# Designs tried in a protein design chat: VH-VL binders against f4iux6r469to655. Part 13

Target 1, 187 residues: f4iux6r469to655
Amino acid sequence: RLLQRLPGCVSRDLIDQLTVEYCYLNSKTNRKKLVKALFNVPRTSLELLAYYSRMVATLASCMKDIPSMLVQMLEDEFNSLVHKKDQMNIETKIRNIRFIGELCKFKIVPAGLVFSCLKACLDEFTHHNIDVACNLLETCGRFLYRSPETTLRMTNMLDILMRLKNVKNLDPRQSTLVENAYYLCKP
Key: E = the ipSAE of ESMFold2; O = the ipSAE of ESMFold2 at other seeds; V2 = 0.75 times the mean of E and O plus 0.25 times the DockQ between their complexes.

## First folded at step 4 (VH-VL)

Design a10 (framework fv_emicizumab_arm2; at its last look DockQ between E and O 0.79; V2 from the best seeds 0.00; counts 0 for: pae E 9.4 > 2)
Fold by ESMFold2 at other seeds, look of step 4:
Structure a10 (fold): chain C 187 residues (1-187), chain A 121 residues (1-121), chain B 107 residues (1-107)
Amino acid sequence: as target 1 above (187 residues)
Amino acid sequence: QVQLVESGGGLVQPGGSLRLSCAASGFTFSSYSIQWVRQAPGKGLEWVSSISSSGSYIYYRREVKGRFTISRDNSKNTLYLQMNSLRAEDTAVYYCARDYYDFWSGYFDYWGQGTLVTVSS
Amino acid sequence: DIQMTQSPSSLSASVGDRVTITCKASQSISSYLAWYQQKPGQAPELLIYAASSLESGVPDRFSGSRYGTDFTLTISSLQPEDIATYYCQQYDSTPYTFGGGTKVEIK
């Protein structure tokens, strides 16, 4: 019922209204259904991730298991995919890392998890991991760069990123992707 | 109840064409990657082709690339395999198979019963 | 392409025996390996994914393990209904590839 409206929440007001309505369905079964629906956002609907993350942040103060379950599922998904090399999974990897990044901006995902994901991509800076790292930075890199507690570590990670770009002979598409991500973080 | 039903198999001469269909029900078809896997009579399993949930990423085994075309219609919950320039070595039972959730894709948690394609003079 | 070398190609064992089937990958595939059971005249069924995770509804006598690029399917106590051909499959990268199969019979 209410979960069928999730894909239509393309504005702050729409997701906030649905979030209020969902508060009246506070049972363990309904909370698990919501988490699964949020996690299974269509790979073609990445624009919804910020709104879904907003809903999770709003519910976090009164339904502590919703953010906990979602973050654990996203972390498990990242760990399951990080070493896979097939091209089919790039869409899922991008959805995963962008959702992690959005939740970080809403203070649901701790910065430590974001840095662990970024480190994993930089340690094996080839293939999909280049795209994943750049998408993570495009999503939350500026946020972490501007935050006093994480500025130094983010700066160090960006320096490593540019060193890798200059040392590895990336193709033009990937080289541009890295430069764009870097500039978005440090305008 | 997850269900996958293949159809369109039959006897065809070398160089001929067939179109296979796989009708899906009991799950959100548009959220899953789907695959074609084949098995020659008395032989082992062989992955043929994969298509992502959106249809934007498509992969083929080398021996069929250029001859086979995988596609999907998410509005009809149907997967297709257009098979052109068929050869004797394409003779097999063709299965459609569903990936297990998006983030574990590449293994096949539900299989159809298969449809037999025989390529012979 | 990642070659999956499965052994033995066939085996015969008594009811109650412990049965071990091995697959070796030609390169690292992490834990991206599945095991399938195909009973005579039927489609394959998933037994194990992620090298060691048991699919829902699969009996506890089945287990999987990994050591480097060597993967093992174990049937702790063979039952008459376990007569089948077993396949391993890597899903690390395309083309996804299967082992040659292990035909299990009861003696």
Scores: ipSAE 0.006, ipTM 0.602, lowest interface PAE 9.0, mean pLDDT 88
Fold by ESMFold2-Fast, scan of step 4:
Structure a10 (fold): chain C 187 residues (1-187), chain A 121 residues (1-121), chain B 107 residues (1-107)
Amino acid sequence: as target 1 above (187 residues)
Amino acid sequence: QVQLVESGGGLVQPGGSLRLSCAASGFTFSSYSIQWVRQAPGKGLEWVSSISSSGSYIYYRREVKGRFTISRDNSKNTLYLQMNSLRAEDTAVYYCARDYYDFWSGYFDYWGQGTLVTVSS
Amino acid sequence: DIQMTQSPSSLSASVGDRVTITCKASQSISSYLAWYQQKPGQAPELLIYAASSLESGVPDRFSGSRYGTDFTLTISSLQPEDIATYYCQQYDSTPYTFGGGTKVEIK
């Protein structure tokens, strides 16, 4: 069964091979099963997110509902979780935001959605939201900073991030996390 | 025999709250996504909210987001809709309906008989 | 949001007539469209899914077809028990949206 092989696709060759085999499936049910499998990636399997994003990008030209469904699920999950302070949600928040960031590098997630997520975190600068914002920047910040169409917006967001770090007097862990994320984008 | 039975409807004043329940029987409840769909008196059908089989994935129409909360208890085969800050526009018969697919974009093969919610002063 | 425009809003026909109801999507939804029948005072019942697939137990006088973003529900020979309001529903993406309904009456 093709979907049983999905968690084992830990290389570009393996995910590309599975993607080619999947392209011969022409069923709404199979596409929904794929999207569900991709969305339900374990929060501990962050290494799979880049491969899953590559698969989605490859399928996007022929199966437009796959990227559409996945992006909608991820956006809704982000909006559900961004205001929650419960520690049990942090791993899910990190998986969610890193997946959004990986999909942004393939242009499946539009830059506008990434900036909306980043702004939400900066507007409510809690320990969880600092971790989420920094993970997003680590994943796609340099990509957005290097792109002429998003360089100005990224510069503005990074300036806000550093201003908040200086004004809010963060603990050493959070302060270091922010500095590392900032300089990963603007080395 | 698949059955969905709604309860909890009634008359409430604007700004009030109601909790609707949908009791499911005759199928493996934990394997299905379930929906809330409403219908204002003399008007058409309007989708309200969806919850996946596990309860992990939830969607709302824009007008109820932040006011309504969908939830489920698979051990009791029961779906809930907590309705807060009710408005006159929320007056409708509320149906629970079973989605054929776990992944929210299905058609609704079985519907309950509905429960009437009236929001008025 | 995807808009579903259903026409006509109402119709009157004789027993035995062929009845046609149409539904137009504001954008491509492939074949992710269902048709429901709602009799007065009752819950809706599924008739057709995937634009043209007949639900188990539904009489074969009901059929559905698709042409691009245009969808049609046909009742080949109207019966008295078919008096109801009919709704189309897209399920390509959330929010799921319904057509405005078509009330079918016997003249």
Scores: ipSAE 0.000, ipTM 0.445, lowest interface PAE 15.6, mean pLDDT 86
Fold by ESMFold2, look of step 4:
Structure a10 (fold): chain C 187 residues (1-187), chain A 121 residues (1-121), chain B 107 residues (1-107)
Amino acid sequence: as target 1 above (187 residues)
Amino acid sequence: QVQLVESGGGLVQPGGSLRLSCAASGFTFSSYSIQWVRQAPGKGLEWVSSISSSGSYIYYRREVKGRFTISRDNSKNTLYLQMNSLRAEDTAVYYCARDYYDFWSGYFDYWGQGTLVTVSS
Amino acid sequence: DIQMTQSPSSLSASVGDRVTITCKASQSISSYLAWYQQKPGQAPELLIYAASSLESGVPDRFSGSRYGTDFTLTISSLQPEDIATYYCQQYDSTPYTFGGGTKVEIK
């Protein structure tokens, strides 16, 4: 019922209205169903991630298990996929990391998790991990760079990123992706 | 209640063509990657082809590339395998199998019962 | 391509016995390994994913482990309903590849 309307919430007003309606269905079973629906956002609908993150942030004040379950599912998904090399998972990896990044901007994902994910990608900076790192930075890197509490750590990680670009044998697409991500964070 | 039902198998002469279908129900088909896996009579399992949930990423086993075409129609909850230039070694039960996307990709949590393709003179 | 070498190809054991089936990957696949059970005349069913994680509804007598590129499926106490062929499968990268299978029978 209400969960079928999620993909149609392509504006702030639409997601806010659905969020209000959902508050009347506050049970543990309904909260689990909502988290699964949010987690299963179609890989082709990345524009929904900010609106879904907004809903989670709104519900976090009264339904603490929604953000905790979603964040745990996203972290587990990242850890299960970070070393996989098959190309069919790139869509899932990008959805995963962009969702983590959006939730970080809404203060649902702590910055420590973002830095842990970024470190994991930089530690094995090859294949999909280049794309994942750059997508994370494009989503929340500037936010973390401009936040006083995280500026130094983000600066250090951006320096590591550029060092890796210069010493690894990246193809032109990968090199451009890294440079674009870097300068989005530090214009 | 998750179900995958293959159809379109049968007896075909070498060099012939068949189109296999896999009808999905009981889950949101467009959220899952789906695969074709085959099993020759009395033999083991062999991955044939994969298609991502969006259809943007398609992979084939080397031995079928150029002869087989995987596709999906998310509006009809159906996976397809167009098989051309069939050979005796393509004789097998063909399964469609759903990826398990809770936290993992590339292993298959639900399988259809299969459809038999026999290629013989 | 990543080759999965599964052993033994068949075994026979008594009810209550501990049964061990092994797979060796030709290169590192991390923990991206699944185990399937295929009963006669049926499609495969998932038992274990991520080398050691038990699929929902699978009895606790099944377990999986990893040491390097060596993977083990263990049935701690074989039951009559466990008669089947067991397959390992790597999902680290395409082409996804299966082991040759282990047929398990009761004496």
Scores: ipSAE 0.006, ipTM 0.602, lowest interface PAE 9.4, mean pLDDT 88
ESMFold2 (binder alone), look of step 4: mean pLDDT 92; pTM 0.942

Design a11 (framework fv_emicizumab_arm2)
Fold by ESMFold2-Fast, scan of step 4:
Structure a11 (fold): chain C 187 residues (1-187), chain A 121 residues (1-121), chain B 107 residues (1-107)
Amino acid sequence: as target 1 above (187 residues)
Amino acid sequence: QVQLVESGGGLVQPGGSLRLSCAASGFTFSSYSIQWVRQAPGKGLEWVSSISSSGSYIYYRREVKGRFTISRDNSKNTLYLQMNSLRAEDTAVYYCARDHYEFWSGYFDYWGQGTLVTVSS
Amino acid sequence: DIQMTQSPSSLSASVGDRVTITCKASQSISSYLAWYQQKPGQAPELLIYYASSLESGVPDRFSGSRYGTDFTLTISSLQPEDIATYYCQQYDSTPYTFGGGTKVEIK
């Protein structure tokens, strides 16, 4: 089975080789199995997210349902987690948002979804939402800041982030986290 | 000019073996999945086997699984079909056919002329 | 396995006639269907892929359409060189399966 090789794809060459072989699997059932495997990447294997995103981007040219299914699942997961106050699994939230950010750099996730995620975190500026927003910015914030079509909105979001940091009583760790994320996006 | 040329067909008795070859030219053979498709006299087309561009992923129709072996040698631009334990119902013209796009198509733009395999009754 | 039911098995028509051949999948295959033309004594030739996409070099009189699991191949104005057997093929999943073929003859 090809799916057992996914956790071992820790280089561009390895993931590209597997992607080429997977292009041969022309079944809706096999495409759904792949999406499920990609979505269920372990919380501890964040290093795989860039490779999985590259695979999805390559497959998007011939298998349009793969990126659409994955993006929908990630968006649904974000919405379920951000709106439940008793969900304290920060590792799951970070895996989710980093995957969204990696896919954004390949233009699989639209910038609008990234901005919606950022706004949700800024609207409820909790400890966990600060970590989530900063992880998203560290993953794709510079990409969005440097893109002409998203520069203005990114600049506005970054300004709001800094204003919230300055008017809220953040501990030194959270304050530093926000500053680091901000300056990773802007010189 | 893309060309696929099959060879190796002939008359064989039931239970016998034959090895078919398909020589490819005019394209980057190692980039394409290739198929074997057969056609019994006066009957329709029947997919037999597929092999991925690297040779790592192979598929067979149920009736030939365990009897037929598809393989390829990308250094020689050649596809093979080893046919063992042949039966009367295996009598057909065997075509090799190339996927239309590299890696993912599943439909076939170039076909060889075919080679006839006759399994005596 | 996905079964492809093709109809009619044969037809006779005059030059200039509109000819329609149908193919029904036993389950959803989206648009993953191709049409082939096989002239007497020759290998098959690809006409249409992805249900309605015309292969390069194929005359505009050929067209394909899809409605659910029902697929049609249309020849808008039959020509003598169109005498052939036509096959549909699904490529949604292995095993790839072909329709039984439609033999087109001129009256």
Scores: ipSAE 0.000, ipTM 0.459, lowest interface PAE 18.0, mean pLDDT 86

Design a12 (framework fv_emicizumab_arm2; at its last look DockQ between E and O 0.81; V2 from the best seeds 0.00; counts 0 for: pae E 8.1 > 2)
Fold by ESMFold2, look of step 4:
Structure a12 (fold): chain C 187 residues (1-187), chain A 121 residues (1-121), chain B 107 residues (1-107)
Amino acid sequence: as target 1 above (187 residues)
Amino acid sequence: QVQLVESGGGLVQPGGSLRLSCAASGFTFSDYYIQWVRQAPGKGLEWVSSISSSGSYIYYRREVKGRFTISRDNSKNTLYLQMNSLRAEDTAVYYCARDHYEFWSGSFDYWGQGTLVTVSS
Amino acid sequence: DIQMTQSPSSLSASVGDRVTITCKASQSISSYLAWYQQKPGQAPELLIYKASSLESGVPDRFSGSRYGTDFTLTISSLQPEDIATYYCQQYDSTPYTFGGGTKVEIK
């Protein structure tokens, strides 16, 4: 079926071709199946997230329930995992936050949700939340920093990030992640 | 249907080694965290080790760290547990268990039938 | 490590009785608690995850609840096939830890 081709869409042309073909299968049941397939992108295939986000953006004007369902599922996933302490969820958390960030760049996820996620990580800036915050910033931080309506809020969040780095005793890996994320946003 | 099948158990002397395997089918193995859990005869359940989807994140209970090695081969849908320097207290049925997929990692929604490891002189 | 104190260690009840099993966590684990059923000679099966969510295919006579660090598994009407040992398990933090188990028998 067409959904089995999703993991193979490793280029703009491939995802665009599949998106066109999918338009001929426009039913409520097929839209729900597409959303579940997009949400269940393999945790090891993060390069697909931009292409999946492109497909969602293309379909958003004619199939408005696709972006709304996907964004709700991603937000629910973030809220379920943000306080979980074990190491085993880091891959799921990274997939989740990078997908949210990619969808923000395609204007499918509102910036308010991104800032809410970032605030939650900065409020408890330890453990996985450091990695999640850095991955979010690497994905969409420069986009939000360069956008006039969000520049001030992003600047304030980046100032908080650097203050927390200076106050907290981060290990070298996480300290490097914070520095890289910061300078990607403000080169 | 989801299936997990353990193999490689048996009788071994103290200080010996065994390699357990868990063959997975009926689901996308590379999407899931997988665990080893053991149960000594007539006793309760004891978590042994966890491995993340990519294999990059690994945890052990303290009593087996340095002696046991968990690994996975996502191309073969197989989980492994290399057990070295075995002791009598390692005698148990060893289960592989799949983590609940979405947000509930750490709860185990499918279990194999187990493979018995007996460590006795 | 988070200790899970499960009680009772065993119980006997009649078919149709309401059965309650409890677990107490040594620190906050939020709702990250699972309940498992292990029938004699079989592997455990998941009944409840996230303290109160019923796993697919599990009969609705099983339910779970949370109050702070106290967790309860309830069987509303005990059936003959419910003879098993029941375990709670926290999954908030590694090492993941299980309660000591509750063996349920029919009188």
Scores: ipSAE 0.030, ipTM 0.636, lowest interface PAE 8.1, mean pLDDT 89
Fold by ESMFold2 at other seeds, look of step 4:
Structure a12 (fold): chain C 187 residues (1-187), chain A 121 residues (1-121), chain B 107 residues (1-107)
Amino acid sequence: as target 1 above (187 residues)
Amino acid sequence: QVQLVESGGGLVQPGGSLRLSCAASGFTFSDYYIQWVRQAPGKGLEWVSSISSSGSYIYYRREVKGRFTISRDNSKNTLYLQMNSLRAEDTAVYYCARDHYEFWSGSFDYWGQGTLVTVSS
Amino acid sequence: DIQMTQSPSSLSASVGDRVTITCKASQSISSYLAWYQQKPGQAPELLIYKASSLESGVPDRFSGSRYGTDFTLTISSLQPEDIATYYCQQYDSTPYTFGGGTKVEIK
């Protein structure tokens, strides 16, 4: 019953209230059910990702297996899809990478994982990987650019991104997407 | 209880048109990619078209591109296939099939019973 | 387009026999292969996804395996209700493509 309320938590107050109620259901089975429900957020409901990430961050101090399981599932999903070339997975790839980016802003996903995902997309900068890289940057790129310990690495990745835009034959939509992502990070 | 029910099939002359519908129930329709797959009588399976959860991403097999239009109405839990300029080789049972929910996308975990489209003089 | 070559086209076996059906992909598809069962007059049903993962509700006598671009569906002990046509399908890239099918009959 509490997991069925997840899609309706469209505000900080709503997700915080559900998070408090969920603390009373702290068992290994219930934690696994929660992680699966969070992971299976609707592909069309990207606005929920920040709220789900907030819940995970709130629970992280007392239920450390929740963030670890979720991050592992998201990383596994990224790695399984990054080289898959069918067009049908774009919404799943965007959900995946935006969730990783939101969790990074909440200090649940380490910056190293974000940079690893970025590097994988830049190493094969074609097809969906262009959209995925840009969506990751739109989600957490400015956060990483403004953080002192990651500024240099983020700057180097953005320089690589712009070089790839200039040498690859991107369609106008993707070229614009790259430019928008770059300037969101470095206004 | 996941259910997919196709309708709108029938006999059509070459060059004619038909509109197929697939009514979905027992699951959150708007969460799933949906496919059309066809099977000529006594023959194998052939993927026809796919539509994403939002309806924003649409793909066709080459042989139907430009003639068939897939669409969905998430408020009515219904998938559509508009088939124009029909040919004899389009004769088949047409299934709507639900794409697998997770990152295994591209496999089809639930199928309707199909609706027969016959294109002949 | 990725071609899926399925063999045999048909087979006959006795109840209790071990049955093996193969599909060969024309290029690498990683593990993005599914197996379907279609009983006469019915829609297909998913048995196996990701080459070896058993779909929920499918009897455990069904299994799938991969060796490179060669994929195998195994029925460890054939039952009367397993009379059907079996199809493989790759979903690594569009267009998604199916094998030609294997009709399984009881002797």
Scores: ipSAE 0.067, ipTM 0.673, lowest interface PAE 7.0, mean pLDDT 89
Fold by ESMFold2-Fast, scan of step 4:
Structure a12 (fold): chain C 187 residues (1-187), chain A 121 residues (1-121), chain B 107 residues (1-107)
Amino acid sequence: as target 1 above (187 residues)
Amino acid sequence: QVQLVESGGGLVQPGGSLRLSCAASGFTFSDYYIQWVRQAPGKGLEWVSSISSSGSYIYYRREVKGRFTISRDNSKNTLYLQMNSLRAEDTAVYYCARDHYEFWSGSFDYWGQGTLVTVSS
Amino acid sequence: DIQMTQSPSSLSASVGDRVTITCKASQSISSYLAWYQQKPGQAPELLIYKASSLESGVPDRFSGSRYGTDFTLTISSLQPEDIATYYCQQYDSTPYTFGGGTKVEIK
């Protein structure tokens, strides 16, 4: 019964309340069902991703299988989708990458995975990959840019992003998206 | 490389107390749930208690709840079991065991050698 | 509590025989079931987790399967070093519960 409350958790108070209730349920089957419910968040409900990531981060100290399962599912989904150009819903790709970015800010997703995703998009900087890269940067780029451990790598990736914008003949929407992502990361 | 070593077992009279320790090495102790599992002489395995990686979530079997206290010191890589009001039926070898950190925590991938607790009648 | 009923309680078989041990959960535990081997005088050792996943370092003659709430451990060709008591354990929910054990002896 707790799982049907997830879509309604549109505030920190609501998600924290639900998270506390989950802490008293010690069932592996229920934890796997929770991870699947979090993973299957609707493509139109991107506002929930920050709350779901908060829940995962809170549960991580006590239930290591929750973050591990979710991160694996998200990485597998990214790898399956990044090379599919024509027959894929852009909203699914954006949901995937924004969730990865939100989890990165809670240190659930390691920075190395984020950089791998970003590099994959930059290596074929066309079609949906432009939107995916920019959404990732908008979500966690500033977090990574401000961290001493990742500042240099982020600076290099941002420089590559700007060079690609200039040489790939991007349309005005894509050019604006790249510029907005870049300046959101670098104050 | 992973090692768990129990200590603190011995002979105790009914109603007495005993404190068991489990020293962990070869892995990041603070990342794992750790368990206490016991086995009475010639009998099967019986789960006793579980403690989360942070120590915030603790679980007990019904028969020991209120008498036993599980705790951990992550700075010392050590797990404890404080056993009070001991009964003859608590006589057993006590094992500490590590949870899988993967998707399948709750299965116990490494066990200590055990320490014998004997409660005389 | 979830009850785990393990059968048989003991069996005797010859080297090279196929051995099967069964375990039944009193309610659904999905695939959250582990199998352990305990040799005389030793601590238990994990053989199989998630009902059918072989633990690293365990011989491939060991396998596990699930059908609903019924679980089976199979030793495809019994070896002398396999004399031991085998236990199933559900880890879907606390309290974690073990089966009563199956003592495997060689003739």
Scores: ipSAE 0.000, ipTM 0.464, lowest interface PAE 15.8, mean pLDDT 86
ESMFold2 (binder alone), look of step 4: mean pLDDT 93; pTM 0.949

Design a13 (framework fv_emicizumab_arm2)
Fold by ESMFold2-Fast, scan of step 4:
Structure a13 (fold): chain C 187 residues (1-187), chain A 121 residues (1-121), chain B 107 residues (1-107)
Amino acid sequence: as target 1 above (187 residues)
Amino acid sequence: QVQLVESGGGLVQPGGSLRLSCAASGFTFSSYSIQWVRQAPGKGLEWVSSISSSGSYIYYRREVKGRFTISRDNSKNTLYLQMNSLRAEDTAVYYCARDHYEFWSGSFDYWGQGTLVTVSS
Amino acid sequence: DIQMTQSPSSLSASVGDRVTITCKASQSIYSYLAWYQQKPGQAPELLIYKASSLESGVPDRFSGSRYGTDFTLTISSLQPEDIATYYCQQYDSTPYTFGGGTKVEIK
């Protein structure tokens, strides 16, 4: 019943209230149900990803299996899709990568996984991988750029991104996506 | 209530152009991917083109790519299909259809009533 | 492209009969298949999505099932208002493809 309220949690107060109430229903079965509900967020509800990530971060201190299960599912999904040029999977790929990025800002997803995802996209910088890389950078690139531990690696990745934009002779839409992502990270 | 209303169909000669519109109401248009699906007289359904909620991702069937352009104006709640270099085989009722509310692009929960495009001399 | 082979192309049945329509995908589409009903002169309406999920407002005499790449739409007890052409549609990958349609008529 509490899970029916997830799509309506469009503020910090609402998601925090639901998170507190969920703590009273703590069981392994309920934790598995929650992870599945969070993972299956509709691709049209990307605005919920930040709130879901906040919930996961709050629960992480006492329910270690929630973040572990969710991160594993997201990583598995990324790896199954990243090399496919399938037009149909673009919205699923964007939902996946944005969720990974939101969780990175709460330190639930380690920076190393984000860089691994970004490198995979840059290694085959064509088709959907351009959109996926740019969405990842728009979501957590500035967070990683501003963090002393990751600033140097982010600077190197952004330089590679801009070089690939010029070498690949991208169309105007793709070129604009890359420029927007770059300047969001490095204003 | 959810409504999709197509307009702009008519008779046009081969090689001509038409622009179709689909006016949406009763839902948050900017949150949904929308499709054009056509049906030749007495024949089956044929997917033509899809556009994502933001307008950033656009897909076409092979036979219309380069001739047709799908676009949307989220501020006006309107979908467009610019059809150039029309051929007799493009004669059909053109429907706009909305993606199902919970799922990734492909199943269509609401359809307009369609607008007839006839390509003939 | 994924081809959807729908059968039969037409059928005639009596009110109260169980009607089955089949659709076969040329490759795996998992459960990414929808069924539509189109009444004469009208736009299609969604009946079933994800192979077996009944759309809200659709009578429960309609059901869908999947076995591998084979999909079935069943009408458990045909009613007069069910006279229509039925289409399956895969949405696993673009281009989205429809079956050829099945015209259902009442004797």
Scores: ipSAE 0.000, ipTM 0.464, lowest interface PAE 16.8, mean pLDDT 86

